# Designs tried in a protein design chat: VH-VL binders against Prefoldin subunit 5 (PFD5). Part 31

Target 1, 151 residues: Prefoldin subunit 5 (PFD5), of Arabidopsis thaliana (Mouse-ear cress) (p57742)
Amino acid sequence: MASSSSRGEMEKMGIDQLKALKEQADLEVNLLQDSLNNIRTATVRLDAAAAALNDLSLRPQGKKMLVPLTASLYVPGTLDEADKVLVDIGTGYFIEKTMDDGKDYCQRKINLLKSNFDQLFEVAAKKKSVADEAGMVLQAKVKQLTAATTS
Key: E = the ipSAE of ESMFold2; O = the ipSAE of OpenDDE; V2 = 0.75 times the mean of E and O plus 0.25 times the DockQ between their complexes.

## First folded at step 17 (VH-VL; framework fv_clesrovimab)

Design u4 (from r4 with heavy chain R102Y, light chain Y94T; at its last look DockQ between E and O 0.73; V2 from the best seeds 0.69)
Fold by OpenDDE, look of step 17:
Structure u4 (fold): chain C 151 residues (1-151), chain A 125 residues (1-125), chain B 107 residues (1-107)
Amino acid sequence: as target 1 above (151 residues)
Amino acid sequence: EVQLVESGGGLVRPGRSLRLSCTVSGFTFGDYTMSWVRQAPGKGLEWISFIRSKAYGYITEYAASVKGRFTISRDDSKNIAYLQMNSLKTEDTAVYYCARDYGEDIYWEDYFDLWGQGTTVTVSS
Amino acid sequence: DIQMTQSPSSLSASVGDRVTITCRTSQGISSALAWYQQKPGKAPKLLIFEASILESGVPSRFSGSGSGTVFTLTISSLQPEDFAAYYCQQFLSTPYTFGQGTRLEIK
């Protein structure tokens, strides 16, 4: 919920101002929600990567496997050097890492995304609170205006 | 051409206020986290603050040395980042750089790929 | 806060020399390290990020290595334009911190 001070300020606003405030807050909430979703999606991807690295690290060299070329296209291959991996850092660069470093990298990114998500979630929640409060005050003012007009 | 230009530096007495501006061009300002980094005379670099993009709620953070005294803000419509410096101290004397944070936005990894030329702030009695 | 310690603080070398600068951190930062070059009177310039990735436009004589708590910047063959100050920076967590810097001077 919005603070009492925030509500008090809203109650001093005109209907048009409240509409604008609510609209802006709603837009911001939507934007933040999209960002949160992006972080969530990335987290899932990294979790999968971490799991894959863990699994791979347990496999012997020379093991037959299917190598993905695309999401739906696979070719047969064999595990060559299992102690090193190439990590896509997201900027188009690939860096070679040991398995341990690769796992560490994934974990670092996962932790970072979690932290980012939590921070952003709080911000989004506050914005949502503002939007909701503005909506409530707006509705109340509209009702008052309607009642005054019909009386 | 990508460019960051700081302005607003000058000589002030302790306890006074100063506002720095960072005007950017050549890239979509609104999409990037912006940071301020300062460098005291003959000393190293010190990160002091960042502000996230709109997409990430304009989240701000400050170094302990400036927290409560400095405020970072931005005007995306003008492509300007600001640093409001209040209650200035002699130890705040430095060249102040604005910098663009590099990297994928969702990770919030703040290393700096683009720097302004810096603006000098001198706090002296 | 994560403490950054560079070594050496100053270094004298000649053109053509191989130069190595070390950055140590008070705790593990994985590969969350960047290197900067700063020439006198100029802003810092990003050289390396993620400990070992060369920034676009940076000469290949520069390289970065390391993970965890020990990192190294290497200039394979020093050029005249490389005499400058160098800084490492961690970006694992706030506050982001820099090393104290290494001044590379002409011998």
Scores: ipSAE 0.795, ipTM 0.904, lowest interface PAE 0.6, mean pLDDT 92
Fold by ESMFold2, look of step 17:
Structure u4 (fold): chain C 151 residues (1-151), chain A 125 residues (1-125), chain B 107 residues (1-107)
Amino acid sequence: as target 1 above (151 residues)
Amino acid sequence: EVQLVESGGGLVRPGRSLRLSCTVSGFTFGDYTMSWVRQAPGKGLEWISFIRSKAYGYITEYAASVKGRFTISRDDSKNIAYLQMNSLKTEDTAVYYCARDYGEDIYWEDYFDLWGQGTTVTVSS
Amino acid sequence: DIQMTQSPSSLSASVGDRVTITCRTSQGISSALAWYQQKPGKAPKLLIFEASILESGVPSRFSGSGSGTVFTLTISSLQPEDFAAYYCQQFLSTPYTFGQGTRLEIK
């Protein structure tokens, strides 16, 4: 079937071809795993941003707070326009939105990232299967070669 | 300078094939989703297809009007995106633009912040 | 598929006029809307994304507003270079669809 056909193709390859296939597939799997981790991290950050927006919506306008000037020095400040926030839209751009629009933006991006994660995970799983099968065929060919040379 | 340059357009008969190329310079091509968008004479814009970056699995999508006939691909080592157009119909007559979808890394959204000047495909008997 | 309908399909205006172009969607798209300008014989140019954010280098006389199903593009004081076609585009889900366009021509 598909796995048998794929393994048959690999079994026709020489050891050097199989090593190259395995190396390329492993590199691609690592890249895709990094991308999946980045998506997971971004999703967690957007969830936290949505929670923070909800908390800010509950605070009174003009509440005093400490505003950082440096990592170790703070000064008093106030929350300006509790119903407005700046939203990170990527690549360093920010735009002012209402709290409700900010929450909606976060949820839209969370939904997008979750869908993209699911699609990418499937691609990564398929590539991993190719890498694992290439490894098995390579190991079997090396074992057969060494057995022939010792007999 | 940042450029997208389409090539490969021309006059072909219905049922034939044509391959368009989009040659990219001035930005890190491999980090971006690339799209094809077409415009029939005197008509509006129609998105056709995209292909995601290598980091996002080279995932592709197609508009229903071209699905099964057109194939998008890319060669990141040459900075070229391709559109293979098979079984061409007179309705495929248009200017074909390649476009860069917004966003790199984990952020990709499919509005188009950079466009080529287009290549014309005419399908007629 | 998300239907995009622009109005008007064409209009005539004079330099200095304020104009608005409306884009309506067949379902809610939040703020996932972009506007493009296209001059005759040229490629489209991104003006606005996320319904209201101006792309870098776009003059401040352009503005966008709206959320959900109704969006507007406004040009506060027309300049000679603004006579062009304008398109809205949703980027919420595939297939990404454009409005039919609005031609803005000299009165």
Scores: ipSAE 0.555, ipTM 0.786, lowest interface PAE 1.7, mean pLDDT 85
ESMFold2 (binder alone), look of step 17: mean pLDDT 91; pTM 0.938

Design u5 (from r4 with heavy chain D105N; at its last look DockQ between E and O 0.69; V2 from the best seeds 0.72)
Fold by OpenDDE, look of step 17:
Formats: structure tokens, C-alpha cells, sequence
Structure u5 (fold): chain C 151 residues (1-151), chain A 125 residues (1-125), chain B 107 residues (1-107)
């Protein structure tokens, strides 16, 4: 469990302890950064989905369109029931929703990810601060030790 | 086999402290948000706290009814979640369940797909 | 806080009956709703999540519907093992709140 340490507490730590603290903090920062990136990626995906739903809702039934089979393969198709959509909820399940419910679902998820990102960002920032501070104190102690040895 | 096992419940007087433990097996504990939910005798369910996974910085939240008195924590190396309960009140009397939060982790949607059998906490003078 | 109101608080039914339980929320929660079953002396069991998705292993006689502020749990044909308490729960925002519960008793 990551704990915040004040500079004063760090100054009381030995070099090895500070190294360990910094290393652990750095690892945690990296992990949190990865999570933040994942959230960002998902947000982009959902934004695109929301935009697509909005666009689709404005199209009439029977309109010709390209249907994606893969990320790079498309086939001609026709818009059938435009008032319903299938939503992948991420657990392997697809839920049929009205267009409005689909939009609402996407918006809910987007809002959730934004909130999550903000919370996690704060945590990451604090952890980074700890890492940086530990690094600074470590450097100071190392310099003092070196100076003492050369004198 | 997936299992959640609560322990640490008992009879205590008001103002006292108690620590509950939730030992889990059968899944990667460290990847999941864990929650505590309690149920007073003859009453409904009340969510009281969660703790996120390491990947999400061990973020914690509490219901207003327990905030400032209860502390949720976890030891991923031991596959245990804890609930430290301080300044216990009579209204804290309940069966306490630990539960695993379901859903895609990035969304932090806290509904509960796995539950322990519960441990009983009785606060009485 | 989001208030959850179940109706009815209790009901009696017979095996084979169609049973409907309603959950109302004080504000819109989209589909961020779960349903649980709890038998006496046991922990709750997840039945439905995202308002309408059946949890793995749950009999198909259970179904969930609704969006926004009104949600419904339906048991198409009540079985003896279905007599229990049922709870809805929103997971839109913390504090996550449960309905007061519905006790389903044998007639």
C-alpha cells in the first residue's frame, strides 16, 4: 500500500530506504499511468461510438452504408432498424437498446471514465510527488556522503 | 473454486474497535475492487466501503454512516481485505459481507458478483 | 444520495405464478442497476446487472428490464427455490444504494 511521506520523514531515512521508496513510488506511478492511458483510450472509443450513434440516428431507414466486418474489411449494407442498437457492455454481452438509450449508455460510460480519470490522475500526481521528493532527498544524501569521503 | 470468507466478527461494547478480515481464493485478488456491505438484523443491505485495486491506486470510499470511523484496506500478498471498525455504535450491529466488485475495471462499476458468507458484529452495552 | 424504492415490500405467490418486482430511483441511473436474491441466512446472490443482463448460472425464468428511474425484475414461472428476498441496487454513483427489499413468500 502506497503511503505518503513528508519530506521531513524522508530526511530521516537512510539511503537504502530512500532508494527503495523511490523505486516503489516509480513503479506505482508507472502502473497508474498505464491505467490512465487505458481510460483515455476507452474514452476515445466511446466518444467515437457516441458520435456514430448520433450520426446514425439522423439517417433514414434503408440508407445504403458500408458495414465493417473487421477493422479493415467492409461490405455494402443497408440500414434496417435505425431506432435500435446493440451495445457491447464489455463483458461479452450485447444489449439491445433504443437509440436514445444507447446514447444515454455511452454518455454514462463517458462521464464515468472522465470521473475515474480525474480521480486517478490526482492519485498519480501525488505518487509522483513522493517519488520526486524521495529522489531529491536521496541525491542530497548521496552528495553529502561523497563530500564527506573526499574531505 | 472461488471463495470469500469473512472473519473477525463478535460481540463488543459501544466505543470499542473490531477488525474484520476477508480472505479470498480462486481468483486474482489484486485485480479487483473489494467492498464491504452490511445488513442489520431484519433490515436491507447497505454498502459501506470499497477499495480499488493496486492498478487504480487503492482508492477508497465510505458511506457517510461509517466515514471517519471505519477504514478499509487490503493485503494483496495475502489475498485479504480488511475493515477496521473504530468507535463502534449500536447501529453498527449487522452481518458484514465482503464482496467482489464486478465489471470492467476501468469503469469502476460497483455491483457485486461474489459474496462471502458474512460475519456477525454485535455492538451492545 | 440516490434513493431506491422497491414495490411491493412483500408479496405472496404460488409456484408457477408470474411475479413482478419494481424498483424506482430518485433520479435517472440509465441502466446502472443490479438485482440480488437473498435467501434466509445466506449472502445475496447477483441475478441481473446492467438492468437486464442475466448473470451466469441464473435461471432464464429471471429477467430484468427498465431504464432511467423505473426497473422491473420478473420471474416468469415461480419455483419453490425462488421464495426469498430481492434487492435492487444502483451503481451509478456512490454511495451505492439498495432498495429496501421485497420479500417473496409462499401463498
Amino acid sequence: as target 1 above (151 residues)
Amino acid sequence: EVQLVESGGGLVRPGRSLRLSCTVSGFTFGDYTMSWVRQAPGKGLEWISFIRSKAYGYITEYAASVKGRFTISRDDSKNIAYLQMNSLKTEDTAVYYCARDRGENIYWEDYFDLWGQGTTVTVSS
Amino acid sequence: DIQMTQSPSSLSASVGDRVTITCRTSQGISSALAWYQQKPGKAPKLLIFEASILESGVPSRFSGSGSGTVFTLTISSLQPEDFAAYYCQQFLSYPYTFGQGTRLEIK
Scores: ipSAE 0.825, ipTM 0.924, lowest interface PAE 0.5, mean pLDDT 93
Fold by ESMFold2, look of step 17:
Structure u5 (fold): chain C 151 residues (1-151), chain A 125 residues (1-125), chain B 107 residues (1-107)
Amino acid sequence: as target 1 above (151 residues)
Amino acid sequence: EVQLVESGGGLVRPGRSLRLSCTVSGFTFGDYTMSWVRQAPGKGLEWISFIRSKAYGYITEYAASVKGRFTISRDDSKNIAYLQMNSLKTEDTAVYYCARDRGENIYWEDYFDLWGQGTTVTVSS
Amino acid sequence: DIQMTQSPSSLSASVGDRVTITCRTSQGISSALAWYQQKPGKAPKLLIFEASILESGVPSRFSGSGSGTVFTLTISSLQPEDFAAYYCQQFLSYPYTFGQGTRLEIK
């Protein structure tokens, strides 16, 4: 249902003012939705990185494995520094962390993204509500103008 | 030139108000979170407020010491951040710095890579 | 609020010395820590963020390390321009808090 406080102010606006309000609100909603999409995409990528860190942490240091040298020749090798990883922080830097610190880094970032998403989603929803209400008032005024023109 | 310039400080009695301005040049102001950080004479640094960019809904936060009395705002068309300080107390006496929040990214991590020269606010009876 | 405690509160050193400043936090902050340098009458300057990453233009004699609750700023060979106050700051959650500062003075 509609909010009477912003609705009352909108009812006083002319058609051109209301079109401008609607257009501006729609642009802001689109901007906020782009930001929300970016947060969601980053969360998916970071969840994948956290899963990869978990898989890697289950491997013992020094475990023998075959390292490809060519397509048809392999040599024995060992997993070196299995307790360390390089983490891409998404700003053009890589940092070395212990496996536990890498997991903690990922979890910290995931928690931030989820909290930021929730906050921004609420802001976007409120702005969308304003945009939708402006559209409803605009439609009513256009209908009123059309009815007056036919008489 | 990349620059933050604070203004609006001065000597004021307790209970009165001041508005600080931070005029920005040399970078795209509208893309950044802006913060205010203060430093009492001979003391350390205290973060007091931030305001997010338009893309992040202009969300604001405040330190408990100033919440309810101070209001941060911005005008992206003028490249100015503001700090409205009401009900000033002697404890508010400090140099006030405007700071660009470098961690303005998807994570909203607030550390400060560009600082103005500061403006001095003195609150005394 | 996350409390930040620096040690030492002040120290004296000579040009060329290696200096270590410690920042301890009241709870784990992962690597969400920044270091600042401030000279008297001037604004702070960002040195290090994410505990260990040097800000662009900061000399390589500065380094940071640590995670969780204990963090260290190291200056490997002091220069005359390094005598200043140093502050750590957590950026895990608001209110964002700073250490009380460490004043590095000429011996």
Scores: ipSAE 0.632, ipTM 0.816, lowest interface PAE 1.1, mean pLDDT 85
ESMFold2 (binder alone), look of step 17: mean pLDDT 91; pTM 0.936

Design u6 (from r4 with light chain L92F Y94T; at its last look DockQ between E and O 0.84; V2 from the best seeds 0.78)
Fold by ESMFold2, look of step 17:
Structure u6 (fold): chain C 151 residues (1-151), chain A 125 residues (1-125), chain B 107 residues (1-107)
Amino acid sequence: as target 1 above (151 residues)
Amino acid sequence: EVQLVESGGGLVRPGRSLRLSCTVSGFTFGDYTMSWVRQAPGKGLEWISFIRSKAYGYITEYAASVKGRFTISRDDSKNIAYLQMNSLKTEDTAVYYCARDRGEDIYWEDYFDLWGQGTTVTVSS
Amino acid sequence: DIQMTQSPSSLSASVGDRVTITCRTSQGISSALAWYQQKPGKAPKLLIFEASILESGVPSRFSGSGSGTVFTLTISSLQPEDFAAYYCQQFFSTPYTFGQGTRLEIK
């Protein structure tokens, strides 16, 4: 496929080329929107983790707490070491960090997610614009063809 | 089994162009960011470019030394990453490595856990 | 750009020695640092990521530490196969940069 994304280049394309362009652009927009949703969800989770780390840094060792076993099931426990946390870094690893290093890790990841979201959002918006423009040109060409065939 | 194989290197005069290919096997290429890293003879490593996966918009970045002259691209259906190198200079003489970035990482963390053998580019009169 | 200053540039040591290589950054990079080993004529191999996590298959004699601006790679008991070049790399922000390398040679 040797197609152009601009309006002028789209006007030169045939109906079949425009349909293919629109369909591909729509699929890519959906994929990018899924990625954006994943980034948004991860940001919410990290914001919650950062808040929890802040709360934990204020509690003395041995403080009673509820420990989650599942999303909705908790058991009683105690805070064994108030100045250390385990951090899931992905790739199948957990690492022990001081509370301050854990907060720093969360903030670094939050900053990355926000920047990545902004970059990806821009790409998704451009792809959406291509899809919308292709749809407009396609509809206009179908209308022109219909008018020509009724004469 | 898991491999990255670079090709397309050679001897070329300044001002000319080359296209490098990185052929991937043994893992799901489309899920990973891919990078090019080069090493001049007897020198250290220099990251030069990456291209993100389709799920992350194929976003690219370039080192200042190559920006405007080099273009990274990929064809996920063929499992190939490309580096188009235009306006080559003698300072571009190096071994060029294709490298796999950490994939599926929504944080876009770019350390390189798999490297190819390298392909040599020599730019001289 | 984040400059990576690696020291020493060259180091001679004997089998069984403990060696330490230092990487200093021009800005704080949290723990977004990786270490690589490169043997002559070969591609680099990832040893450590996130400053301190050993890549799968890397011998436990390798360790990494540090955060912020100063990081170290330590080999606790040098083996014959460890004579190579070593590079640090920051993955905090683009452009990603490497240290200039440390050549670890047989004494």
Scores: ipSAE 0.689, ipTM 0.853, lowest interface PAE 1.1, mean pLDDT 87
Fold by OpenDDE, look of step 17:
Structure u6 (fold): chain C 151 residues (1-151), chain A 125 residues (1-125), chain B 107 residues (1-107)
Amino acid sequence: as target 1 above (151 residues)
Amino acid sequence: EVQLVESGGGLVRPGRSLRLSCTVSGFTFGDYTMSWVRQAPGKGLEWISFIRSKAYGYITEYAASVKGRFTISRDDSKNIAYLQMNSLKTEDTAVYYCARDRGEDIYWEDYFDLWGQGTTVTVSS
Amino acid sequence: DIQMTQSPSSLSASVGDRVTITCRTSQGISSALAWYQQKPGKAPKLLIFEASILESGVPSRFSGSGSGTVFTLTISSLQPEDFAAYYCQQFFSTPYTFGQGTRLEIK
């Protein structure tokens, strides 16, 4: 785990140390960015699910619809009991919920992801700052070294 | 075999420090949030801290009762979670459990599916 | 903080009995609730998560229900090994909190 260092501390580091710090920080930033993207993707999915539940709750029983078996395969079906839904909780389990509970569940998850995203974003921003600062100090030191060698 | 083993407990005087360790095996330690939960003698369970995985920036959080005094950390290379306890108080006397947080990783919902057997910390003058 | 209140704090029952433990929360937590069993001198064991999902390996006589602010753990037919302490826990928001526990004793 790369600890946050002030610019002053970085200026005391050797070139190799700064390279290592920057590299580590960059790796961490990339990892966090991936996580942020995952959260974003999940949020979109849940938003769609919430919207679908809302729409479904407004449809009458007996309504004809296409039922997806896969992402590209659909079969004709009829809406039966619309007041209950099965919710995939992400652990391989499905829970039967009322429509309202289903909506509530989706909303809870969406809110959670939003909070998680915000927290993680702050962390990523800090790590990026460290990486950027390390890079700047590194460049400065390299330039100084080059200038000294050519003089 | 999945296992969590706490160590580092003991008898200390108030104001002293102690560091607990939780060594894990049987699963990819680095992928999970780890928590500490304690239980005072004859009392219920109290969550005190968690630390997220590397993928989530090692984010930490603490219960108000220990915030500012306790520090949770982890060494993924060694499969160990730590709890540094400073400025210990008599009310910190408890069995301390390390636990693996379940839930879907992306949601950060922390309920605990794996527990160690606990290590006892006694703070007494 | 979300306050967790279990009821009863203790109860006596016999083998074969149906037992119900209730957990109430100070605010709505949707289904973000877990149940644990703890035997004397042992670590807690996860029984139920997401209010009603049975953890793998847990006997089917255990079940969880509820949403919002009222949750229930039910043991349909009490077995000798079920005498223990039980705790509910919310994972809706930090700080995560547990109920005070329910001690299930043999009558």
Scores: ipSAE 0.821, ipTM 0.921, lowest interface PAE 0.5, mean pLDDT 93
ESMFold2 (binder alone), look of step 17: mean pLDDT 91; pTM 0.936

## First folded at step 18 (VH-VL; framework fv_clesrovimab)

Design v1 (from r4 with light chain L92F S93D; at its last look DockQ between E and O 0.75; V2 from the best seeds 0.74)
Fold by OpenDDE, look of step 18:
Structure v1 (fold): chain C 151 residues (1-151), chain A 125 residues (1-125), chain B 107 residues (1-107)
Amino acid sequence: as target 1 above (151 residues)
Amino acid sequence: EVQLVESGGGLVRPGRSLRLSCTVSGFTFGDYTMSWVRQAPGKGLEWISFIRSKAYGYITEYAASVKGRFTISRDDSKNIAYLQMNSLKTEDTAVYYCARDRGEDIYWEDYFDLWGQGTTVTVSS
Amino acid sequence: DIQMTQSPSSLSASVGDRVTITCRTSQGISSALAWYQQKPGKAPKLLIFEASILESGVPSRFSGSGSGTVFTLTISSLQPEDFAAYYCQQFFDYPYTFGQGTRLEIK
């Protein structure tokens, strides 16, 4: 649960309280941003996997291809079993799926990540608004304090 | 040793409030989504709420049957998940389980690999 | 909401028997299904997730299969400790829903 305060409430806070609020909000924003980035990275990975599965499904068995052993070493090979794939589902588990089930799995995960991203983005945006507002109020109070000291 | 321990159950009258606690040990509590699942006497299982980890903004969701009346929360510093139950009804009578949500964290897929022993809530006039 | 229907609701079997429980869903859920075992007075125990993946520590006599709208839990050779209630659960979308349960009783 992230605590949010309206501007009016923030204006009633002391400088130290506002500093603490802003700092906490900033930390939370950063954490959420990291999570968003992780989701984005995972999405890219799954999109690539989905594309690869689609491409593979269109290839006939026995098709000649180059198989990478390293980033710079290739050997000739042939596509053998193309109707089944091994899918890494995370946490060290691999499952065998048909091509269609593999595609379906990827699509399900992609959809989840999209939904998760949208929800988390909204939360992050709200938290950022709190941080920004706290910062604004803090600056205003500091400015007033310094002006009073110099006058 | 990994364990979840529910507490706070009891007998209450309709319209009253009750707060359940789930104390967790043996794993990094803050990294997991936590859920509450209840089971009425002689009935099946019903998911009622979850709260995401801090990394995912403590997002919460509720089943329609409890939405507006129940509030899920957590204190990561204490390794405790809470369920505040207001406006209790007779149909809320059940054993309440706290559960750890499994699945790859980033996908928010909520199936449950760890369960507490449950705490009994009885709502009766 | 996604409706979960288990069949049968109850089943009597003997030790050593092969037992199959079916879970049907009102819509396609891919492989987003979990199976639980619950003994009287105890909390549910996760058996299988992602329709077919055996949870760590669960005996290999348990297996899960299916995709889409039809799923099965199979016990290849029933043991005395397997007599319990079994539930399927979808985690495709919230609210997350469980089947009504299957009671496996000793014949």
Scores: ipSAE 0.812, ipTM 0.918, lowest interface PAE 0.5, mean pLDDT 93
Fold by ESMFold2, look of step 18:
Structure v1 (fold): chain C 151 residues (1-151), chain A 125 residues (1-125), chain B 107 residues (1-107)
Amino acid sequence: as target 1 above (151 residues)
Amino acid sequence: EVQLVESGGGLVRPGRSLRLSCTVSGFTFGDYTMSWVRQAPGKGLEWISFIRSKAYGYITEYAASVKGRFTISRDDSKNIAYLQMNSLKTEDTAVYYCARDRGEDIYWEDYFDLWGQGTTVTVSS
Amino acid sequence: DIQMTQSPSSLSASVGDRVTITCRTSQGISSALAWYQQKPGKAPKLLIFEASILESGVPSRFSGSGSGTVFTLTISSLQPEDFAAYYCQQFFDYPYTFGQGTRLEIK
């Protein structure tokens, strides 16, 4: 988060410098928010994949599988032979895992996403605070300058 | 072609500072996490630090052996990553590699598919 | 910190041999493991990631397996260019750690 010393340094900056700071901070906030949205979407997708693996692993032998899994998860063969899954690990790479290892892989990724979200959220919040503070200081300097020119 | 080139190594006395640079060409530097990894003479590899991309907040991490003494940074406009090394110790003597983090994505898994040829830092009395 | 122990530390073998290098971890790391090759005077090169996936351009004689705490790198038929040092690295949790290395030499 922004400190009072950070605001003090902003108040020493010229109008052009503050405008540039505000614009850059706003762009960075938008970029970070896009990244946070991507993380949230991936978490939902992995939760769905983990649920699908759980459902598949609980099926008795002899059941036919008729349900498409997620785009990132495919099973070889029939349900009687579906003790293995293909996991999309990104960039076109797939790896064969047992259903238990597939669940473990999903949980590992979900844990990473949650931690990464928390870290990035804090960074985005700090950058947003900087952007808001720069906007307030800029507005105050513009008002001061305008008042001084009206005598 | 794709390259990482380290520079700034040399011989320094304990307690002094050096700044290493890693100049990047041939790929979109701003999209990648960059790391420093070192190798002491006759020893194995030790991960030192990373810095995430702008999209992931320039977040940094450090190995305990260098935390508080080393600072990683980057200048995306110049395609350069930096390692500021302060309060150097004899045990910091190593070849220092910069490396591109192949695992950069929303998961932030760090393993290295592209390495520079290294720059040597010798810390000696 | 996750400790990474490679065995053997040094290995002599002949061209054409099948060799196996083992990496053991002090805690479970799922499949978050990479293997690197390093030739004298050169930087490491990524061979395998996610325990078993071969990096593009790496010869198919290299393979990896394992999960949890025990991982292996196998070279099915050694070539002269394979004599190098080999390192495992975990990417499960900070700080990322490497094994101490295995030096593979010509017999």
Scores: ipSAE 0.658, ipTM 0.832, lowest interface PAE 1.2, mean pLDDT 86
ESMFold2 (binder alone), look of step 18: mean pLDDT 91; pTM 0.930

